# VH-VL binders against Active breakpoint cluster region-related protein (ABR), part 28

Target 1, 199 residues: Active breakpoint cluster region-related protein (ABR), of Bos taurus (Bovine) (a6qns3r647to845)
Amino acid sequence: VKISVVTKRERSKVPYIVRQCVEEVEKRGIEEVGIYRISGVATDIQALKAVFDANNKDILLMLSDMDINAIAGTLKLYFRELPEPLLTDRLYPAFMEGIALSDPAAKENCMMHLLRSLPDPNLITFLFLLEHLKRVAEKEPVNKMSLHNLATVFGPTLLRPSEVESKAHLTSAADIWSHDVMAQVQVLLYYLQHPPISF
Short names: E, the ipSAE of ESMFold2; O, the ipSAE of OpenDDE; V2, 0.75 times the mean of E and O plus 0.25 times the DockQ between their complexes.

## First folded at step 18 (VH-VL; framework fv_ramucirumab)

Design d5 (from c4 with heavy chain D107E; at its last fold request DockQ between E and O 0.92; V2 from the best seeds 0.89)
Fold by ESMFold2, fold request of step 19:
Structure d5 (fold): chain C 199 residues (1-199), chain A 122 residues (1-122), chain B 107 residues (1-107)
Amino acid sequence: as target 1 above (199 residues)
Amino acid sequence: EVQLVQSGGGLVKPGGSLRLSCAASGFTFSSYYMNWVRQAPGKGLEWVSYISYRGSYTDYADSVKGRFTISRDNAKNSLYLQMNSLRAEDTAVYYCARELVPSGYYEAFDIWGQGTMVTVSS
Amino acid sequence: DIQMTQSPSSVSASIGDRVTITCRASQSISSYLNWYQQKPGKAPKLLIYAASSLQSGVPSRFSGSGSGTYFTLTISSLQAEDFAVYFCQQYYSTPYTFGGGTKVDIK
């Protein structure tokens, strides 16, 4: 279900699954070595996702008892399964062009303009996630998760080509495929290193 | 200095209309969701409405839905509340309010306007 | 709508007293709760956000605690400038709702 539909239905600016998974990681996962990198148990992840999908009142109790790597996995799964990626497939080519700019001032202007081009529910959810990931990285001495590590996990998760572009990659050279993954990581890393303060 | 300066209040008869204005300065207005909150004389606080960064998404308290319209003009750093079909129970001080952070990480109101009195009376 | 119930509705206290204000939500709201102070004729002032985070410039004698349905605001040693009305507010979902307020008066 599209983010704008979920946020309207829930009467929440950011989807509850995002808010509550992030809150739990902030509470008891911020010092977990390899948080977001280490996989949780798949059946736990699917069970938690089903509870969120059903809008079950037991969500908070289940969250408090769940393995923190399963909670992190549930958040990642949510973004992977969105019908359109958080940064939208429509803007994917523009993000790829923007990150490739050489001039730092031109890059900054382009990358901030791309944020302003997102639908407002997508933008606030992205900024919410960036704030969280920055906080995780601030505890890198303990959790061993750098900005680059987090960008590697979340870049391809949040920024994906359209069905048409994905089909084109299947018929093109493998080097194009690996180049896109590197660029997806660099886009997210850019925003983690240059947190938007004006958009 | 970060501030919100309000205008547009007054006395109006039931069924009438008013438009409230809130001018922002000292911060990037377009980077924030904005809110209206009201307080009837001697009473508690009631949230009225919010508006998203570009105004494409809004929400309202049930008590005002269909009668009030929140809007913004980012080029003028201004927030508005158009109030139609006013009732006696709409009598209140109206505050515009900014959220603490642009990211929605905390949805607290850290900067408030000075308040504008709206009185609905025959 | 999520109902927020504050208690007590008023308290008379002396300078130096510990004052505790309680806010209960009609459903779980996680830690999504703010506290405001309001003096007569003034806009509310944010004290605490996210249940327990102290707003910049707020004295450390103010603290917040709680999650789920039960929250407290504590003033560890009441000062003359703390006589005001205090409101909790949930931000779990819109409509954002406020508690009825707690008036802290001079004894």
Scores: ipSAE 0.834, ipTM 0.926, lowest interface PAE 0.8, mean pLDDT 91
Fold by OpenDDE, fold request of step 19:
Structure d5 (fold): chain C 199 residues (1-199), chain A 122 residues (1-122), chain B 107 residues (1-107)
Amino acid sequence: as target 1 above (199 residues)
Amino acid sequence: EVQLVQSGGGLVKPGGSLRLSCAASGFTFSSYYMNWVRQAPGKGLEWVSYISYRGSYTDYADSVKGRFTISRDNAKNSLYLQMNSLRAEDTAVYYCARELVPSGYYEAFDIWGQGTMVTVSS
Amino acid sequence: DIQMTQSPSSVSASIGDRVTITCRASQSISSYLNWYQQKPGKAPKLLIYAASSLQSGVPSRFSGSGSGTYFTLTISSLQAEDFAVYFCQQYYSTPYTFGGGTKVDIK
């Protein structure tokens, strides 16, 4: 289900699953070594995801006893399973082009324009996530998660081509694919390093 | 200086209509979700409505749904509340309010307008 | 809808007193709670957001605590300018709902 549909249904600006996972990570997981990099138990992640999908009122009780890496994994899984990536598939080519600009001013203008081109539900969720990831990175001395590490974890999940474009891309050389992954990481890293305070 | 300045309101008969305005200054208006909150005389606060950055998403309290419309003009740094089919129970001071941060990480109202009195009476 | 029950409805106190106001939610709202101060004829003023974060410019004598369904606002040492009405507000989901308010007046 698209994020805009979920937020309408839940009457929340940001999806509950995102808000609750972030809240729990910040509560007891933000200083965990390798948070978001270390994989949680798959069965736990699936169970937690299923509870969110069912809109179960007991989610908070389940979260309190769940392994923090499973919670982190659930957040990643949510974004990965979105029918449309958080940064939208239609803007994917533009993000790839924007991040490749050599002129800093041109890049800034382009990246800010693209940010403002996101649908409102996507934009606020993205900004919400950025704020969280920055907070996680602030604990790098303890959790060993830099902005780069976090961008590596989330970049390809939040920004990806459409299924049609993806299939076309799979026919491309492995080197091209690697380049695209790097660009995806760089896009997220850019926004992490350049906080969008106005748009 | 960051501020919200309200206008409109006044006395109207039941079934009538009013339009409230809220002019923003001192900040990037389009970067913030905006809200309307009302307060009946001698009563508590009641959330009325919110609108997203560019107005593509809105929500309303059940008490005003179908009668009130929140809108914004970012080019004019203005927030609006169109109130139709007004009832006596809609009598209140209406406030426009900005949410604390663009990111939505905190959904608190940090900047408020001065309020506009709306009186619905026969 | 989430109901917010605020208590007490009113409290009489003296300057220097410790004042505590409570807010209960009908369901868990995590830390998604704000506190406001309102003086007569004025718009509300944000005091605390996210249950315990002090708004910039607000005196440190104000503090918030709690999570889930139970929250408190504390004024450690009441000052003359603190006589007002206080409201809690949840932002777990719309419709956003406020407590009924607590009037802090002079004893």
Scores: ipSAE 0.929, ipTM 0.963, lowest interface PAE 0.5, mean pLDDT 95
ESMFold2, look of step 18: ipSAE 0.740; ipTM 0.880
ESMFold2 (binder alone), look of step 18: mean pLDDT 93; pTM 0.947
OpenDDE, look of step 18: ipSAE 0.905; ipTM 0.945
ESMFold2, fold request of step 19: ipSAE 0.820, 0.291; ipTM 0.921, 0.730
ESMFold2 (binder alone), fold request of step 19: mean pLDDT 93, 93, 93; pTM 0.948, 0.946, 0.948
OpenDDE, fold request of step 19: ipSAE 0.927, 0.929; ipTM 0.961, 0.963
ESMFold2, look of step 19: ipSAE 0.763; ipTM 0.890
ESMFold2 (binder alone), look of step 19: mean pLDDT 93; pTM 0.944
OpenDDE, look of step 19: ipSAE 0.904; ipTM 0.945

## First folded at step 19 (VH-VL; framework fv_ramucirumab)

Design e1 (from d5 with heavy chain S103T; at its last look DockQ between E and O 0.84; V2 from the best seeds 0.85)
Fold by ESMFold2, look of step 20:
Structure e1 (fold): chain C 199 residues (1-199), chain A 122 residues (1-122), chain B 107 residues (1-107)
Amino acid sequence: as target 1 above (199 residues)
Amino acid sequence: EVQLVQSGGGLVKPGGSLRLSCAASGFTFSSYYMNWVRQAPGKGLEWVSYISYRGSYTDYADSVKGRFTISRDNAKNSLYLQMNSLRAEDTAVYYCARELVPTGYYEAFDIWGQGTMVTVSS
Amino acid sequence: DIQMTQSPSSVSASIGDRVTITCRASQSISSYLNWYQQKPGKAPKLLIYAASSLQSGVPSRFSGSGSGTYFTLTISSLQAEDFAVYFCQQYYSTPYTFGGGTKVDIK
């Protein structure tokens, strides 16, 4: 289900699954070594995702008891399973072109303009996630997660061709995929290194 | 200096219309969701509406749905509330408010306009 | 709609007193709760966001706690400028709802 539909249905500017998983990571996962890189138990991730999908009222209790790497994994899974990537299919080529610009001033102007082109629910959710990931990276001496590590985890998760991603599970065009993945990482790394605090 | 300056209040008869304005300065207006909150005389606070960055997404309290329309003009750094089919229970001071952060990380109102009185009476 | 119930509705206190105000939600709102102060004829002023985070420029004698359905605002030692009405407000979902207010008066 699209983010704009979820946020309207939930009457929340950012999807509850995103808000709740981030809040729990902020509370007890910010110092976890390898947070977002280490996989949680798959059955825990599936169970939590199902509870969120069902709009279950007991979600907050389940979060408090669950392994933090499973909570981090649930957040990653949510973004990966969106019917359209958070940064959208429509803007994907523009992000790929913008990140390739050599002139730093031109790149900054282009990358900020692209954010303004996102649908508002996508934009606020992305900015929400960026603020969280920056806070995670601030604790790198303890959690061992650099900006580059987080960009590697979240870049391909948030910015991908929907049809290509589906086909990658069944058939793989490894050369095309590997070039796209590196650019996807660079887009997210750019925003982590240059947080958009005014747009 | 961050501020919100309101205008457009007054006295109207039941069934009438009024348009409230809120002019922003000292911050990047287009980076924030904006809100209206009202307070009837001697009463508590009631959230009225919010509007997204570009104005493409809005939400309203049930008491005003279909009668009030929130809008914004980012080129003019201005927020508006069009109030139609006004009733006596709409009598209140109306505040515009900015959220604490542009990112939705915290949804608290840190900057408020000075308030505009709207009186609906025969 | 999520109902927010504040108590007490008023309290009389002296400068230096410790004052505690409570706010209950009709359903769990996680930690998505703000506190505001309002003086007569003025707009509300944000004190606490996210249940316990102190807004910039607010004195440290103000503190907030709670999660789920039960929240408190504490003023550890009242000052002359603290006589006002205090409101809680949830931001778990719209409509964002406020408590009925607690008036803190001089004794």
Scores: ipSAE 0.798, ipTM 0.904, lowest interface PAE 1.1, mean pLDDT 90
Fold by OpenDDE, look of step 19:
Structure e1 (fold): chain C 199 residues (1-199), chain A 122 residues (1-122), chain B 107 residues (1-107)
Amino acid sequence: as target 1 above (199 residues)
Amino acid sequence: EVQLVQSGGGLVKPGGSLRLSCAASGFTFSSYYMNWVRQAPGKGLEWVSYISYRGSYTDYADSVKGRFTISRDNAKNSLYLQMNSLRAEDTAVYYCARELVPTGYYEAFDIWGQGTMVTVSS
Amino acid sequence: DIQMTQSPSSVSASIGDRVTITCRASQSISSYLNWYQQKPGKAPKLLIYAASSLQSGVPSRFSGSGSGTYFTLTISSLQAEDFAVYFCQQYYSTPYTFGGGTKVDIK
C-alpha cells in the first residue's frame, strides 16, 4: 500500500509503523551496538509486520517485548516493501544524476529541488526518518553507527529504480550495479549531512 | 520576524460563505504544514484543518468536512480557509497556525495568527 | 477520535505556588502531546511539545511530563504573568483534539 494511502487511512502524517518503530528504537535501542545494521530474527520481524498490517490493538504490547533488532528490521522491511520507494521511482534517475554533480552549488540546488519534488506524504516521512537517523548517529560512540553506516543500510531501501529499470540493471555489469548502490547510499548520506534548508 | 497575519471573517447569515486569509512572513512558508484552529466564544480550542507543504494533502474535522476547504498559495505566502454552508455553531475566532518544524517530528503549533472572528447569525 | 480530559477545569493559586494540571487521553498517544497557554483576547502560545520539551523562550518554571495516557503540566513557582488558561493537545492522529482547558486564577 502506498504511503499516501496508509497515512490517509491512519489519519497521520507519518505511518504508524514508522512512528512506532522509531519511537521504540529511540526509547531503548538507540545505544545498541549496530542498531539497524544487525539483523533481527526474521520470524519476529514478519510477525511484527503482520500485526501492523492487521492494525492489531496489541501492537504496543508486542513492541514492548520485541527484540530491538527485530523492531529495527521491521522498519527497514516496511520501506523495502512499499510498492513505490519512499523517494519514488520516478525521481530515481534524477537523484542519480544530482548526486553525481561535481559542482557543490549545482548539487545543492539539484538535491534541494528533488527533495521539494517528492510528494508531501513522502517528504514529511523522509524528513521524519532523517531526523531519527541523525539522532541515532549522534550516539555513534556507543552504537558504532555513523551517518555513512546508516546511509548504507537505508539508502538502497529508500531510493530504488522502477521494476523495469531494476530488471535492466540486473542485466548490467556488476560494476554498474555497484555504482548504483553507491550512489543510492550517497544520496541518503547527502541529506543526512545537509539539513534540509527551505523547500 | 516570523508572523502570521489574518484577514477576512465577519458577520454572515446561516448558509452563507466566508473566506479567511492568513499571510505568512519571516519564514519559508512552503516548508511548513499549516493549520486552522477555532475557538467558540468562551469555549475551548477545536482543530479545523491542516494542509501539507504544497497543498496536496489535507484533512478536516468531521464538523467541517464537506463545507470547508483549506488551501494555500505558496507564491503569495498565503493560507486560506473557504467556509461554505456556514452554521451558527461555526461562530468562533479562527486562528491560522504553523507547525513547529518542517520535519514532522513535532506537530505543535508554534506560530499563530492574531485570530479572525466569524459570526454566523440570522 | 481521541478524547482529552483535562483537570482541573479551574484552579486558584497564589504567586509562588506550585500548580499542576493533568491531561488524560482516551487511548495511548505516546508522547504526542502539547501544552498551550492562552491569555484573554490572545492566540494560544506553545509551552511544551512532545510531552516534555520546553519551547524556546518559555521560562523553565514550566515543565511537562508523562506518556501514554497520562500527562502533567507543572508550574513550579507561579508568577503574575502565568494567570491564564492552559490547554493540552494530542497530535497522535487527526482530528487533533484539545483538552477542555484549565483556568489558573489568582487566589
Scores: ipSAE 0.896, ipTM 0.940, lowest interface PAE 0.5, mean pLDDT 94
ESMFold2, look of step 19: ipSAE 0.790; ipTM 0.904
ESMFold2 (binder alone), look of step 19: mean pLDDT 93; pTM 0.946
ESMFold2 (binder alone), look of step 20: mean pLDDT 93; pTM 0.943
OpenDDE, look of step 20: ipSAE 0.896; ipTM 0.941

Design e2 (from d5 with light chain S31N; at its last look DockQ between E and O 0.69; V2 from the best seeds 0.00; counts 0 for: pae E 2.8 > 2)
Fold by ESMFold2, look of step 19:
Structure e2 (fold): chain C 199 residues (1-199), chain A 122 residues (1-122), chain B 107 residues (1-107)
Amino acid sequence: as target 1 above (199 residues)
Amino acid sequence: EVQLVQSGGGLVKPGGSLRLSCAASGFTFSSYYMNWVRQAPGKGLEWVSYISYRGSYTDYADSVKGRFTISRDNAKNSLYLQMNSLRAEDTAVYYCARELVPSGYYEAFDIWGQGTMVTVSS
Amino acid sequence: DIQMTQSPSSVSASIGDRVTITCRASQSISNYLNWYQQKPGKAPKLLIYAASSLQSGVPSRFSGSGSGTYFTLTISSLQAEDFAVYFCQQYYSTPYTFGGGTKVDIK
């Protein structure tokens, strides 16, 4: 389900599953070694995702009892299973082109414009996630998660080629896909490393 | 100086219409969700409506849905509330308010207009 | 809709007193709660956002606490300019809703 449909249905600017998972990670996962990198138990992740999808009253109980790596995994799964990536199919080529710019002023202008081109629900949710990931990285001495580690986890999750683009690359060399993954990581790393975006 | 300056308001008969305006200055208007909040005389605050950065997304309190329309003109740094089919219970001071985005500002009404009185009376 | 129940509806206090105002939500709203101050004839003024974060320019005698369904605003030592009406407001989901207000007036 599109993120804009979810936020309209829930009457909130950020999806409930995103808000709840982030809140729980901030409550008891900030000092977890390898948070977001270490996989939670897959059956726990699927169970929690199903409870969120059903809007079951047991959500709060499951959150309080669930292994924090499973909660982190549920957040990642949500973004991975979106019908369109958070940063959208439409803007994917532009993000890939923008991060490759060599002139720092041109890159900054392009990357700022691309964020401002996102639909409002996508932008607000992305900024919410970015702020959370920065807080996680502030605790790197304890949790061992750098900005680069977080960008490696989330870059390909939030910015990925559409099924059409993926099929178009079926015959392309592995080097193109390796470059795409590196660029996806660099896009997220760019936004994690730079001052808050001002409009 | 960051400001929201309101205009419009006044006395109108039930069933009538009125349009409120809110002019922004001192900040990038198009970067903020905008809201209307009202307060009946001697009563508490009631949220009326919000509008997204570009106007693509709106929401309304049930009591005004279908009768009130929020809009914005980012080229003019202006927010509007068109109020139709007015009722006595719509009598209130109406405030426009700027809403911060989640990116470190949280969703709070941090800047308010001065308020304008709307009286709906026979 | 999320109902915000504020108590007390009024309190009489003297300068220097510690005043505590409570706000209860009909469902969990996490920390998505703001506090506003309103003086007669004026627009509300944001005091506290995200339940506990002090807005810029607000005196440190104001503090907020709470999460979930129970929240407090505390004025540690009441000053003459603090006699006003105080509102909590949830922004967890629309319609955004306010508490009924607490009037803090002079004893």
Scores: ipSAE 0.512, ipTM 0.810, lowest interface PAE 2.8, mean pLDDT 88
Fold by OpenDDE, look of step 19:
Structure e2 (fold): chain C 199 residues (1-199), chain A 122 residues (1-122), chain B 107 residues (1-107)
Amino acid sequence: as target 1 above (199 residues)
Amino acid sequence: EVQLVQSGGGLVKPGGSLRLSCAASGFTFSSYYMNWVRQAPGKGLEWVSYISYRGSYTDYADSVKGRFTISRDNAKNSLYLQMNSLRAEDTAVYYCARELVPSGYYEAFDIWGQGTMVTVSS
Amino acid sequence: DIQMTQSPSSVSASIGDRVTITCRASQSISNYLNWYQQKPGKAPKLLIYAASSLQSGVPSRFSGSGSGTYFTLTISSLQAEDFAVYFCQQYYSTPYTFGGGTKVDIK
């Protein structure tokens, strides 16, 4: 389900699953070594995701007892399973081009323009996530998760090509794929390192 | 200086229409969700509506759904509330309010307009 | 909809007094709660956001606490300018809802 549909249904600017997972991570997982990098138990992640999908009233109870890595994994899974990536597939080529710009001023202008080009529900959710990841990175001395590490974890999840483009990409050389992944990481890293300015 | 300046309002008969305006200055208007909140005379606060950065997403209190329309013109740094089919119970001071941060992490209203009185009476 | 129950509706206090206002939500709202101060004829003023974060420029005598369904606003030492009406507000989901307000009067 598209993020715009979910937020409308839930009457929340940011999806409940995102807010709840972030809340739990900040509450009891933000200082966990390798948070978001360490994989949770797949069955736990699937179970938690299913509970969110079913809008089960027992979500809070389940969250309180769930392994923090499973909760973190659930957040990642949610974004990965979106029918459209959070940063949209439409803007994917533009993000790739923007992040590759060599002139800092041009890059800044381009990246800010692209940020403004996101649908409002996507934008606010993205900004919400960025703030959370920055908070996680502030605990790097303890959790060992730098902005770069977090960008590596979330970049390819939040920024993906369309299905058609993805299929075409899979048939390309391994180096090209690697470059694209690197670019995806760099895009997220850029926004993590540059506070959202006026848009 | 960051501020919201309101205009419009006044006296209208039941079934009538009014349009409220809120002019923003001192900040990047398009980077903020905007809200309308109203307060009936001697009563508490009631949230009315919000609008997203570029206006593509809106929500309303049930009491005004179908009658009120929130909109914005970012080029003019302006927020609007079109109020149709007004009822006596819509009588209130209406406030425009900015949400605290662009990220939406905290959905608090940190900047308020001065308020505009709307009176619906026969 | 989430109902916010604020108490007391009014309180008489003297300068220097400790004043505590409570707000209860009909369901858990985590820390998605704000506190506002409103003086007669004026727009509300944000005091506390996210249950316990002090808004910039607000005196430190104001503090917020709580999570879930129970929240409190505390004025540690009431000052002359603090006589006003105070409102809590949840932003867990729309419609955003306010408490009924608490009027702090001079004893």
Scores: ipSAE 0.904, ipTM 0.945, lowest interface PAE 0.5, mean pLDDT 94
ESMFold2 (binder alone), look of step 19: mean pLDDT 93; pTM 0.947

